# Designs tried in a protein design chat: VH-VL binders against q9umr5. Part 73

Target 1, 268 residues: q9umr5
Amino acid sequence: SYKPVIVVHGLFDSSYSFRHLLEYINETHPGTVVTVLDLFDGRESLRPLWEQVQGFREAVVPIMAKAPQGVHLICYSQGGLVCRALLSVMDDHNVDSFISLSSPQMGQYGDTDYLKWLFPTSMRSNLYRICYSPWGQEFSICNYWHDPHHDDLYLNASSFLALINGERDHPNATVWRKNFLRVGHLVLIGGPDDGVITPWQSSFFGFYDANETVLEMEEQLVYLRDSFGLKTLLARGAIVRCPMAGISHTAWHSNRTLYETCIEPWLS

## First folded at step 20 (VH-VL)

Design gn7
Fold by ESMFold2, look of step 21:
Structure gn7 (fold): chain C 268 residues (1-268), chain A 123 residues (1-123), chain B 111 residues (1-111)
Amino acid sequence: as target 1 above (268 residues)
Amino acid sequence: QVQLVQSGAEVKKPGASVKVSCKVSGYTLTELSIHWVRQAPGKGLEWMGGFDPEDGEPFYAQRFQGRVTMTEDTSTDTAYMELSSLRSEDTAVYYCATVSYDWETGRYSFDYWGQGTMVTVSS
Amino acid sequence: QSVLTQPPSVSGAPGQRVTISCTGSSSNIGAGFQVNWYQQLPGTAPKLLIYGNSNRPSGVPDRFSGSKSGTSASLAITGLQAEDEADYYCQSYDISLSGWVFGGGTKLTVL
């Protein structure tokens, strides 16, 4: 009697990319209903993250309603930020395991092929000029762009990440924290050979300080202030960290050893 | 323009093997993934296997495991499907097709098809 | 036996609308996998008609449309023409079979 599993994809994904993950679940947990949400695929994954959160919310409601004992979320890359926002905005979610699969939870400060395609004359050092503008915030990548050298611009311009992190006062911050804290477990997965998430420790709520020194989750201001519940979750023993070396960004959902080690134990 | 040209019709006895070729022009096999689909007379389409567009490794439909091998020769841009231990039920038209990803939609499709190769297994 | 179920035949008069259903399960369409549609004219190779549930490749008239809901998909043909008489196949991916699957096919007859 396994809980249903909901999968939220990342940037420029297709449901086909998750076929191996779904096959692993079918082999080890037969009878589990697994759904990759077939929304915002391809270039639509560049739409503002709040638009994506709204659409994904509408899709998860009927699944959660059919499973009053709870569901699990597996959320990959950009999808992990969508899922964290879902957990905050849904007063009545019933998520047991939130499995964050190589997601830039504290943001992204690294060049990627997709950024070069979208903004061909930019590098990470100057991308803040685009991303921290109203036009730039219409792109999902910029919604979690986090330039450690322009913190004042980030805090003023971010329409998504600074809000879900509780880094800016807003009227929903207390309610969002309360909702997020209803999750049973937060499972953080990532590794040093990812090649895309920069710093890779963002998958574990680590990030750069102004000198590009990586501070771990417990050294982050959002943790120390418990702005959205990380300190509370850690104190409950609800945070699981599962790092794994040797896995590139597009291989997290197609590696059997990673599945067996980091994902399978949490699919009750 | 992508074009797929397959080898000619074959007649085989039960227990033999057949190897169908599919020559690609307009692109290279390093850029495209070739899959194979068959159709028995009066029947529907049946996927047999192909090269995964994401990892480049062959994978086969479960019912053909152990009997089918799919290979590629990038120097001639020719894909091959070999089916062994032929039975009369293997009488079919065998198609090659490209599987391609559309970045704009995030979708895969079997978009270019060969003309088909009739393989008849009799006696 | 196909895991995607289509009606064996449908018919319509010229100018009318027909729909062709494709019913899957939680291991394919219901798991979130895309649906493609192919047209096969007699004696020819299949031709891509719709991909990714609703996308039309270049050269396919806009009277052909696709949709997906739950575990099922539909192909709609409006303004039916004599040349639309063909076999139509849906396609998706299935996690139990670890592979692509086609529906059994639907013969469209234009009266």
Scores: ipSAE 0.845, ipTM 0.920, lowest interface PAE 0.8, mean pLDDT 93

Design gn9
Fold by OpenDDE, look of step 20:
Structure gn9 (fold): chain C 268 residues (1-268), chain A 123 residues (1-123), chain B 111 residues (1-111)
Amino acid sequence: as target 1 above (268 residues)
Amino acid sequence: QVQLVQSGAEVKKPGASVKVSCKVSGYTLTELSIHWVRQAPGKGLEWMGGFDPEDGEPVYAQRFQGRVTMTEDTSTDTAYMELSSLRSEDTAVYYCATVSYDWETGRYSFDYWGQGTMVTVSS
Amino acid sequence: QSVLTQPPSVSGAPGQRVTISCTGSTSNIGAGFQVNWYQQLPGTAPKLLIYGNSNRPSGVPDRFSGSKSGTSASLAITGLQAEDEADYYCQSYDISLSGWVFGGGTKLTVL
């Protein structure tokens, strides 16, 4: 039998948004128990990510308990960060494949249409002033806002991304790394035509330097320091990178070709 | 608010086609996702198809694929459902409805309904 | 043979509490899709009663409530009134059918 698949959504999503993905799985892996976690939907997806992590943890624990052979996680957009944190805080998770589907794993920084409706244009260039405040950190988007021009503010004020990345020292860093390393495979999916994740390489743990030059995963301090296990995972062949062009952000979960190429191989 | 007004009752022979209209007011058709649900006399509700609220593409229930066509005229804010090769089992009240997304809760629902159109198929 | 199974009928006296069950499967409710409930008065079109498992549209009394657990959902009506006599349908999405699905409906009789 196939291992259960757990789907974690992104911002403003509903379970309905993943109907095609579930249908693909049902067609290609009949009998698979697939569940989209119906938590923090809509506006509630703006809740602090740690709150979301706790809620999703409560939901996945019983599923994992019923699947001693392991489960697969498919985590879309913001959900990918939630899942990474989830795997970091759970010392007893049994995740075989963690599929990060167009997730800003290394953070978000950019002026996209996606952010334009949430923040006035005049505020976007100065979003760090809002996001790196205690009030700003109560919003999920700010939890992974990564301003390359204000690194000190990011490191000191980010209550989520900087912590799960191990970029800021905290007492759980070692344990979180150990927990995350329990994952069988980390499948990173994203592409240049996403239009939302900025830079799109963030889905592969690439990100801007201080000059807004995109550096690859292997050039990132979190990798070089193996702060949460990326270097270790890569060394043991546990990281899969699956870039795909021609896919917009809202289509990653609803593209058959993408599914067959980047997702399906890891559901066996 | 959204109002859906459907065309009048139809009587058809087996093998014929029927086209039911649903005129939208309060909002433009381009702002809505129209779906069709039928109900045979004394029976339950059956989803036939509609325009997907996320991508706007028409989606039909498997049972009706190849026999149903759903179209929209944005100039008149009218949605249409055409069912061909009619049989006695197609006798039912046909409803148009809007499927809307509530961004606060992240939920889809059939929130507004037409008054229904009775279609009778008899020899 | 609806994908979502409801009892064909339920009854209660005025003022009582009644519940209507909606039993699905891993391909719909169990897959994480939300459940909506509709009320259909005799000779009228269905009306949205509960959306997204437990939310009430404007105008729906708080004596109507919905819940979801596992592969099933439930509609509860407290303080039953004569005007509640109607057919009730649950609705969700099913991946095996690639479409929206309704329950078989439940006729509620107020005694």
Scores: ipSAE 0.928, ipTM 0.957, lowest interface PAE 0.4, mean pLDDT 95
Fold by ESMFold2, look of step 20:
Structure gn9 (fold): chain C 268 residues (1-268), chain A 123 residues (1-123), chain B 111 residues (1-111)
Amino acid sequence: as target 1 above (268 residues)
Amino acid sequence: QVQLVQSGAEVKKPGASVKVSCKVSGYTLTELSIHWVRQAPGKGLEWMGGFDPEDGEPVYAQRFQGRVTMTEDTSTDTAYMELSSLRSEDTAVYYCATVSYDWETGRYSFDYWGQGTMVTVSS
Amino acid sequence: QSVLTQPPSVSGAPGQRVTISCTGSTSNIGAGFQVNWYQQLPGTAPKLLIYGNSNRPSGVPDRFSGSKSGTSASLAITGLQAEDEADYYCQSYDISLSGWVFGGGTKLTVL
């Protein structure tokens, strides 16, 4: 029998967008209970990420309770940050595989259509003025905005990403690390042709330095300090990296080869 | 505003084919996703297929696979549904409808419907 | 028979509250797929009434409301009026059928 699968969507998503992924799971792992959490859809996906984490937490509790042997998470785009925060704040989660599907885990420094819609006169070089304000932090996109040229502002203003990364001091850091480390596997998926996640290596905990040179996960301070458990997970052999070229941001959950290569092996 | 006008009623023999048209006005087919739903007399609604609103590819309900073809002519803004190898149980009203995404709510809906086309299959 | 089950009929007097249930499974509503509701007056095409579980299109009175829980959904009509007499259908997506599915329909009679 297969563990239940919980899917957490991204920005401006719908449950319908995941129909192909759910169909692949149904075909290859018949009898698996799969649930796309249909919360914070559409415009509600712009709500502060901590508010979303609270709402998604309430939704996953009964699913996890009915599956004492464990569950899997598949978390897409912005949803991967929601899931990582869930793993940190829930002391009773029973997640085996956390599958991060093209998620901006180290942040985002790229223009998107949604950013242009929300802040039409701003480009990525100026967006720090909006995002690193109290008003800007009321939008989910700004909760993981990471301008490599204004790191001091990021560290001061971020209400979400700097906290879950352990980049800013807070009293919960030790307990969040302990909770996150209860996960069985961390599966990182993304690729160079994504077109939205910038840098695309953010999906693998890579990110820009001040010169926009990408430093890999093992070169990041949060890894080196093991601030939320990445170094420990890697040492356990619990991190799986599955890059794939040729997939655009909206196609990750509708590509059968990607599913078979990067997702299916972790849905035991 | 969007308006869908369907072709007139048809009477067919078993084994024949029928092609129902759905002309769109107030919008263009390149901006819309047309799906088809039928309703047998005194019965409920049954989804047949349509052009997927996310990827634009035709998708057909499993029970019609191999006997239904759905096409669009963007020069006339007209969608078509062709059902072959007709049987008496295919007697129904056939509706076209638009499937739209509402970004505000993140939801899909069948929001505009044609008036329906009665197809009677009679020996 | 329909993958989504509805009661064949419900009735109520003017001014009363009526609910119509829609019961699905783990392959549709329970998988997280939205529920839409349609009203069909006699001799007419269906009309969108509720979409995405609980959203009302413009022009639909706020006495119509929808909700979803687990594998089931519900349409509530308060302040029942004579013109509400119609057939009502729920709709969702089903991963086993790889397609949209409708409930069997509920005839609402206003007494």
Scores: ipSAE 0.853, ipTM 0.921, lowest interface PAE 0.8, mean pLDDT 93
Fold by ESMFold2, fold request of step 23:
Structure gn9 (fold): chain C 268 residues (1-268), chain A 123 residues (1-123), chain B 111 residues (1-111)
Amino acid sequence: as target 1 above (268 residues)
Amino acid sequence: QVQLVQSGAEVKKPGASVKVSCKVSGYTLTELSIHWVRQAPGKGLEWMGGFDPEDGEPVYAQRFQGRVTMTEDTSTDTAYMELSSLRSEDTAVYYCATVSYDWETGRYSFDYWGQGTMVTVSS
Amino acid sequence: QSVLTQPPSVSGAPGQRVTISCTGSTSNIGAGFQVNWYQQLPGTAPKLLIYGNSNRPSGVPDRFSGSKSGTSASLAITGLQAEDEADYYCQSYDISLSGWVFGGGTKLTVL
């Protein structure tokens, strides 16, 4: 029998958007209980990420309790950051595979249609003025905005990403690292043709330095210092990297080849 | 306000085909996703298919796969549903409806409906 | 087993509260898919009443409300009026059928 699968959506998503992914799972893993968490849909996906983490935590507890053998998480886009925080704050989670589906794990530094809609005068070069304010941090997008040219502001103002990355000191860092390391596998999925996640290597814990040169995961300070457990997890053989070209941001959960190659093998 | 006006009632013999039209006004057809729902006399609603609001591709309920074709003519803002190899159990009122996404709530709904087209299949 | 099950009928007196249940499964409501509700007055097309579990379209009175829990959903009508006499249908998406599904319908009679 297969472990239950919990799906956490991204910005402005609906459960309907995941219908193809759920159909693929039903075809290849009959009898698997799959739940897309029906929370923070539409405009509510702009709520502060800590508020979303609290709500999603309450929803996953009964699912995990009914599955003592473990569960899997598939977390898309913004949802991958929600899931990583969830794994850090839950002392007793039983997640085997954490599947991060084109998620901005090291942050976002790119113009998107969503940002233009929300902040019409914004560009990536000036969004730090909004996002690195107390008002801006009330929006989920700003919780993971990472301007490589204003790193001091990022480190001081980020209410979410700098904390879950261990880039700013806080009293829970040791406990969060311990909790995150209880995951069985971390599956990183993304690709160069995504078109939204910037740099796309953020889906693999890569990110820009101050010169906009992409440093890969193993070159990041958070990896080298093992701030939340990436180095330990990689040494344990628990990190899987599954890049795929030719997939746009909204197509990751509706591509059968991507599912079969990068997702299906981890849904034990 | 979107308005959907359907073609008139049809009487068909078994084995024939029927093509029901749905004229859209108030919006252009390219901004809408038209789906088709039927209701046999005294029975409930049954989804037949439509154009997916996320990717714009036609999708048909498996029960009708191979017998139904749904098309759109954007020059006239008219959607069509054609059902072939008609049988007596296809006697029903056929509705067109819009499927809309509400960005505020993140939800889909069948929000505007045509008046319905009665199709009677009898020998 | 993908059918959405509704009671075939329900009744109430004017001013009362009535509820209409919609029972699904792990392949539809239980998988996290939304529930919509439609009202069909005699001889008319269906009308959207509730969408996304609990949202009311503009023009729908606040005495109509919806909720979802587990594999089931519920429509509540308070302050029942004679004009509420109609058929009511729930709707969700089903993975096994790869499509939208409607419940069998509930006839509401106002006594």
Scores: ipSAE 0.848, ipTM 0.919, lowest interface PAE 0.8, mean pLDDT 93

Design gn9
Fold by OpenDDE, fold request of step 23:
Structure gn9 (fold): chain C 268 residues (1-268), chain A 123 residues (1-123), chain B 111 residues (1-111)
Amino acid sequence: as target 1 above (268 residues)
Amino acid sequence: QVQLVQSGAEVKKPGASVKVSCKVSGYTLTELSIHWVRQAPGKGLEWMGGFDPEDGEPVYAQRFQGRVTMTEDTSTDTAYMELSSLRSEDTAVYYCATVSYDWETGRYSFDYWGQGTMVTVSS
Amino acid sequence: QSVLTQPPSVSGAPGQRVTISCTGSTSNIGAGFQVNWYQQLPGTAPKLLIYGNSNRPSGVPDRFSGSKSGTSASLAITGLQAEDEADYYCQSYDISLSGWVFGGGTKLTVL
């Protein structure tokens, strides 16, 4: 039988948003038990990501327990960060494939409709003043805001991304790395036409330097230092990169071609 | 507040077609996702199809594919459901309803309903 | 025959608590899709009663509550009143049918 698939949604998503993905899985892998975790929907998706990680952990644990052969995770957008953190804090997870579906894995630094809604008077260049404050970090979006021009503030104030990246020293860094390395495969999906994830290379652990030049995963300090296991995963052939053009952010979970090319191969 | 007003009762012969209308007010049709649900006498609710609230595309229940057509006239804020090759089993009250997304809770629901249109199919 | 299974009927006396179950499967409720509940008074169109498993629209008394667990959902009515006599339907989305689905409905009789 097929391994269970757990889906973690993104910002303001509904389980309904993933209907096509689940239908694709049902059609191509009949009998697969697929569950979209119905937690932190709507405005609740704005809650701190660590809170979300805890909630999703409680939901995932019983599913994993019933699937001793392993499970697959499909985590979309903000959900991809939640899942990475989840796998970092769980010392007993059994995730075979972690599919990061258009997630800002190295953070977000771009103006989006979501930012305008939450911070109507703020521009990308000024959001550091809000996001790197204690009250700013109470919002999920700020938990992965990565301002390349204010690295010190990011490293000191980011209560989520900087920690799961191992960019700031913390007592759990070694353990989190060990836990995350339990994954069978890390499948990174994203593309240049996303329109939301900025830069889009963030989905592949690429990101801006201080001059807003996009550097690749292999050029990132987190990779070079193997702070959470990227270098190790790559070395053992456990990282799969699946870029695709022509896909908007809200279509990654609802595109048949994308599914067949980037997702389906890792559900067998 | 959204209001849905449907066309009047219909009596049709087997093999004929029926087209039911649903006029929206309070909001424009372009702001709404209209779906159709029918209920046979003494029976339960059955979803027939509608316009997907996320992508706006028409989606039909598998049971009615090939026999049902749902259209919209934005100039008159009116949605239509046409059912062809009518059978006696198609005798039912047909409802139009809005499927809306609540951003606070992240939920979809059929939140507003028309008054229903009785369609009787008899020889 | 409905994808979502409800008891055909339930009954209770005024002031009592009644529950209506909605049993689904891994292709709908168990897949993580939310459950809505609708009340249909005799001779009227359905009315949204509970949305998103446990949320009440404006105007719905707190006597009505919804819950979801596993592949099933439940509607609870406390302090049962005569006006609660109606048909109740659960609703969700089913991936095997690629569409919205309703339960078979439950007729609630207030004794």
Scores: ipSAE 0.930, ipTM 0.958, lowest interface PAE 0.4, mean pLDDT 96
Fold by ESMFold2, last read:
Structure gn9 (fold): chain C 268 residues (1-268), chain A 123 residues (1-123), chain B 111 residues (1-111)
Amino acid sequence: as target 1 above (268 residues)
Amino acid sequence: QVQLVQSGAEVKKPGASVKVSCKVSGYTLTELSIHWVRQAPGKGLEWMGGFDPEDGEPVYAQRFQGRVTMTEDTSTDTAYMELSSLRSEDTAVYYCATVSYDWETGRYSFDYWGQGTMVTVSS
Amino acid sequence: QSVLTQPPSVSGAPGQRVTISCTGSTSNIGAGFQVNWYQQLPGTAPKLLIYGNSNRPSGVPDRFSGSKSGTSASLAITGLQAEDEADYYCQSYDISLSGWVFGGGTKLTVL
């Protein structure tokens, strides 16, 4: 009788990579239907995030329709941004727990191996020239690139993150906020030893100021203005923060202690 | 140009052990994940275990736990599967295969297979 | 139960279309795990035919195609040829067994 669980993967992931997480759920919540959405795998994970949101939306609708009492989302890395956008664009979603598993919710500003592969001569200090162009915004990585030293360019050029954060005015902002606030709980998971998400506090809606000092969620303008509902959710007691050290980016979905501590309690 | 060459056929008595080898050429063993699949005469394919491509640890199918050991010798690029406490129902062809990740599709596959090793268990 | 079920045999005439089904469960295909297909000619090792539901390795003719929906998958062979007579196996991962699983196999006969 447990709510179904929908898993949304990240960049260059495989459904196989979530086998341990699914096994943990099977052990602790027998009979639970768990689905890793088998879409936008491999190179397809680089497609524009709005394109991915549309495809994942089509996949979740029948699952939600079969579960009128609600579903849970577990969304890993880039997948956590897909899921947050899903919660904004679906006016009739029935998500109880949105579990954000080491996701760059406030953006990414880090030199990583995947960035070197995609843009070989780039560094985080100059990647804004690529990402804040129309061509760059056709790549998912650039959809959540957030250069704290070029915030005006970010606000002007971002086709995804600045919109779902409510940092740029758009006609759907009010309805997206209303839809997002339908969620029962927002569970934020991440940690300092992740090695990919930069700053790692992005998984908790923290981010750099212009001096690369990390400001916590409650110090962010998007929180203070309640642009998409974070302040409202926190005031309702609906935000859970579950940091854990010692876990690398690829290990979040294969650590039993992390599962038992941060995920299991929210899979009613 | 990956090639997997397995050791020759074996005849064993019940209660004995067998150790099948799988020599890799064209790649080094450290670049590959070797799994083992068996096929009883006239029957289908059955996964036995292998070195997991993501964490590099051996994993064994539940029904073989406690009876199977899979090892690798990187100095000779040879993988081994040892099955102990043999029974007549262990009579089968034993295959080694590589498990590969394709980053373009995000998918895993058993893409290269050895020729198979017949193991006959009879008293 | 959670094993992948295939019909024991299928047949078709040269030039025709044949499909082979692979029925799983919510603990394997239905959980989102990929489906691979293998061809096994008599007396030979299996050969990868389709991986990741629908991807065709180089050297496999485009008359072989795969698809996945819900808890099931299908292999389609169009323009059937005598050389296609073989055993065909589907494969996925199963969380209840914590391992890779193969279907029981389907013998394709070309009439």
Scores: ipSAE 0.851, ipTM 0.921, lowest interface PAE 0.8, mean pLDDT 93
Fold by OpenDDE, fold request of step 23:
Structure gn9 (fold): chain C 268 residues (1-268), chain A 123 residues (1-123), chain B 111 residues (1-111)
Amino acid sequence: as target 1 above (268 residues)
Amino acid sequence: QVQLVQSGAEVKKPGASVKVSCKVSGYTLTELSIHWVRQAPGKGLEWMGGFDPEDGEPVYAQRFQGRVTMTEDTSTDTAYMELSSLRSEDTAVYYCATVSYDWETGRYSFDYWGQGTMVTVSS
Amino acid sequence: QSVLTQPPSVSGAPGQRVTISCTGSTSNIGAGFQVNWYQQLPGTAPKLLIYGNSNRPSGVPDRFSGSKSGTSASLAITGLQAEDEADYYCQSYDISLSGWVFGGGTKLTVL
């Protein structure tokens, strides 16, 4: 009776990383078919996001086909961007709730352990030289790197985020918007103590301006222009924002309180 | 690289407790996640519990909850498993093992095992 | 009785191909959790044979292979050799038990 739940992981995650989430769902919604998509795990999560989108699409299509009543997506961290792209390119998806779990939906601009690992000699202020190159765009992290001080480079070189945001014109913008708007609810989850998503407001489509002042979703051009449907979704009451403090990035999928408050209500 | 050396065989009476040790070498205990698996004579493997490889918290199998305690001494790189209220059904070989994450594939597995400790519970 | 079901025994002649199945459910393999395989020679501790559905640790011959589909996994052994006679266990994670789980084990006899 419960709609199937599909979980998409983030960087260097595995299905095991989501054991607690699945346990919570099993406990509170017994009988729910929950599947963590075991694709692009570990180092493979660094592959280009469009490649990941294609792979995950192949995995979700049969699940959706078996669930004509609809499915729920829980997408964590980088996975949230993958899912948004999935919903944009799929004209026949049946997603009821899209739960974005601490995802850099508006991009990333911070020195994280992942960045330090990949680019040990570069600070965030210099990563534009790498990330906005054709070589850099072969890495998932660079696909959503959003340097507020190099907006022109971002707009022109970002092969993923700028496109799904509709910040750069492309022939599929209208169709992608239409597809994305098929979602029943967009549940945005994140918080100030995340420690990885930078700024943390990115999980709510907030982001830095040129002075590194964080602007809210409603102040973003993508919202004002409704380039991929945020304004429309908000207008019809389809966006849910669930901020929570005291949760580190690696705990969003394991915190029981977070689950009960921000995730569980949308699994019915 | 990782070596696990367990304590010797134990013979216990019903109702008693047994504490098996597992000394780690090659890596420090703080770098590893130790788990315990037992095997009754002629039977299969049964996971008892261990330290979660992601958050480091101890996790016990439901069957042993309240009866098993897993501890670590980092100063000696030794892990311990204590099982109380022993019964005949607890007669088994007890193994310590490491659960490791492979970052290339994003997989967890029990990759290194101790030699096993036979625990016999008899009246 | 085990959450993961294996055939109690399989047999094959040297040089043959044998397959050991591991049947789970939507609470473990079907939920997307990975499957590992372990080989246990008589009187010895288990040894990791396959990890993450289909990966071989160093030292494991390529005649051992693993696969996963749906709620089941499979271990295939080609070119069966006498030294392959052992017990084999699949392993995964189960959300209903909130823990790691092993299959019941399969005794492989080389004829």
Scores: ipSAE 0.933, ipTM 0.958, lowest interface PAE 0.4, mean pLDDT 96

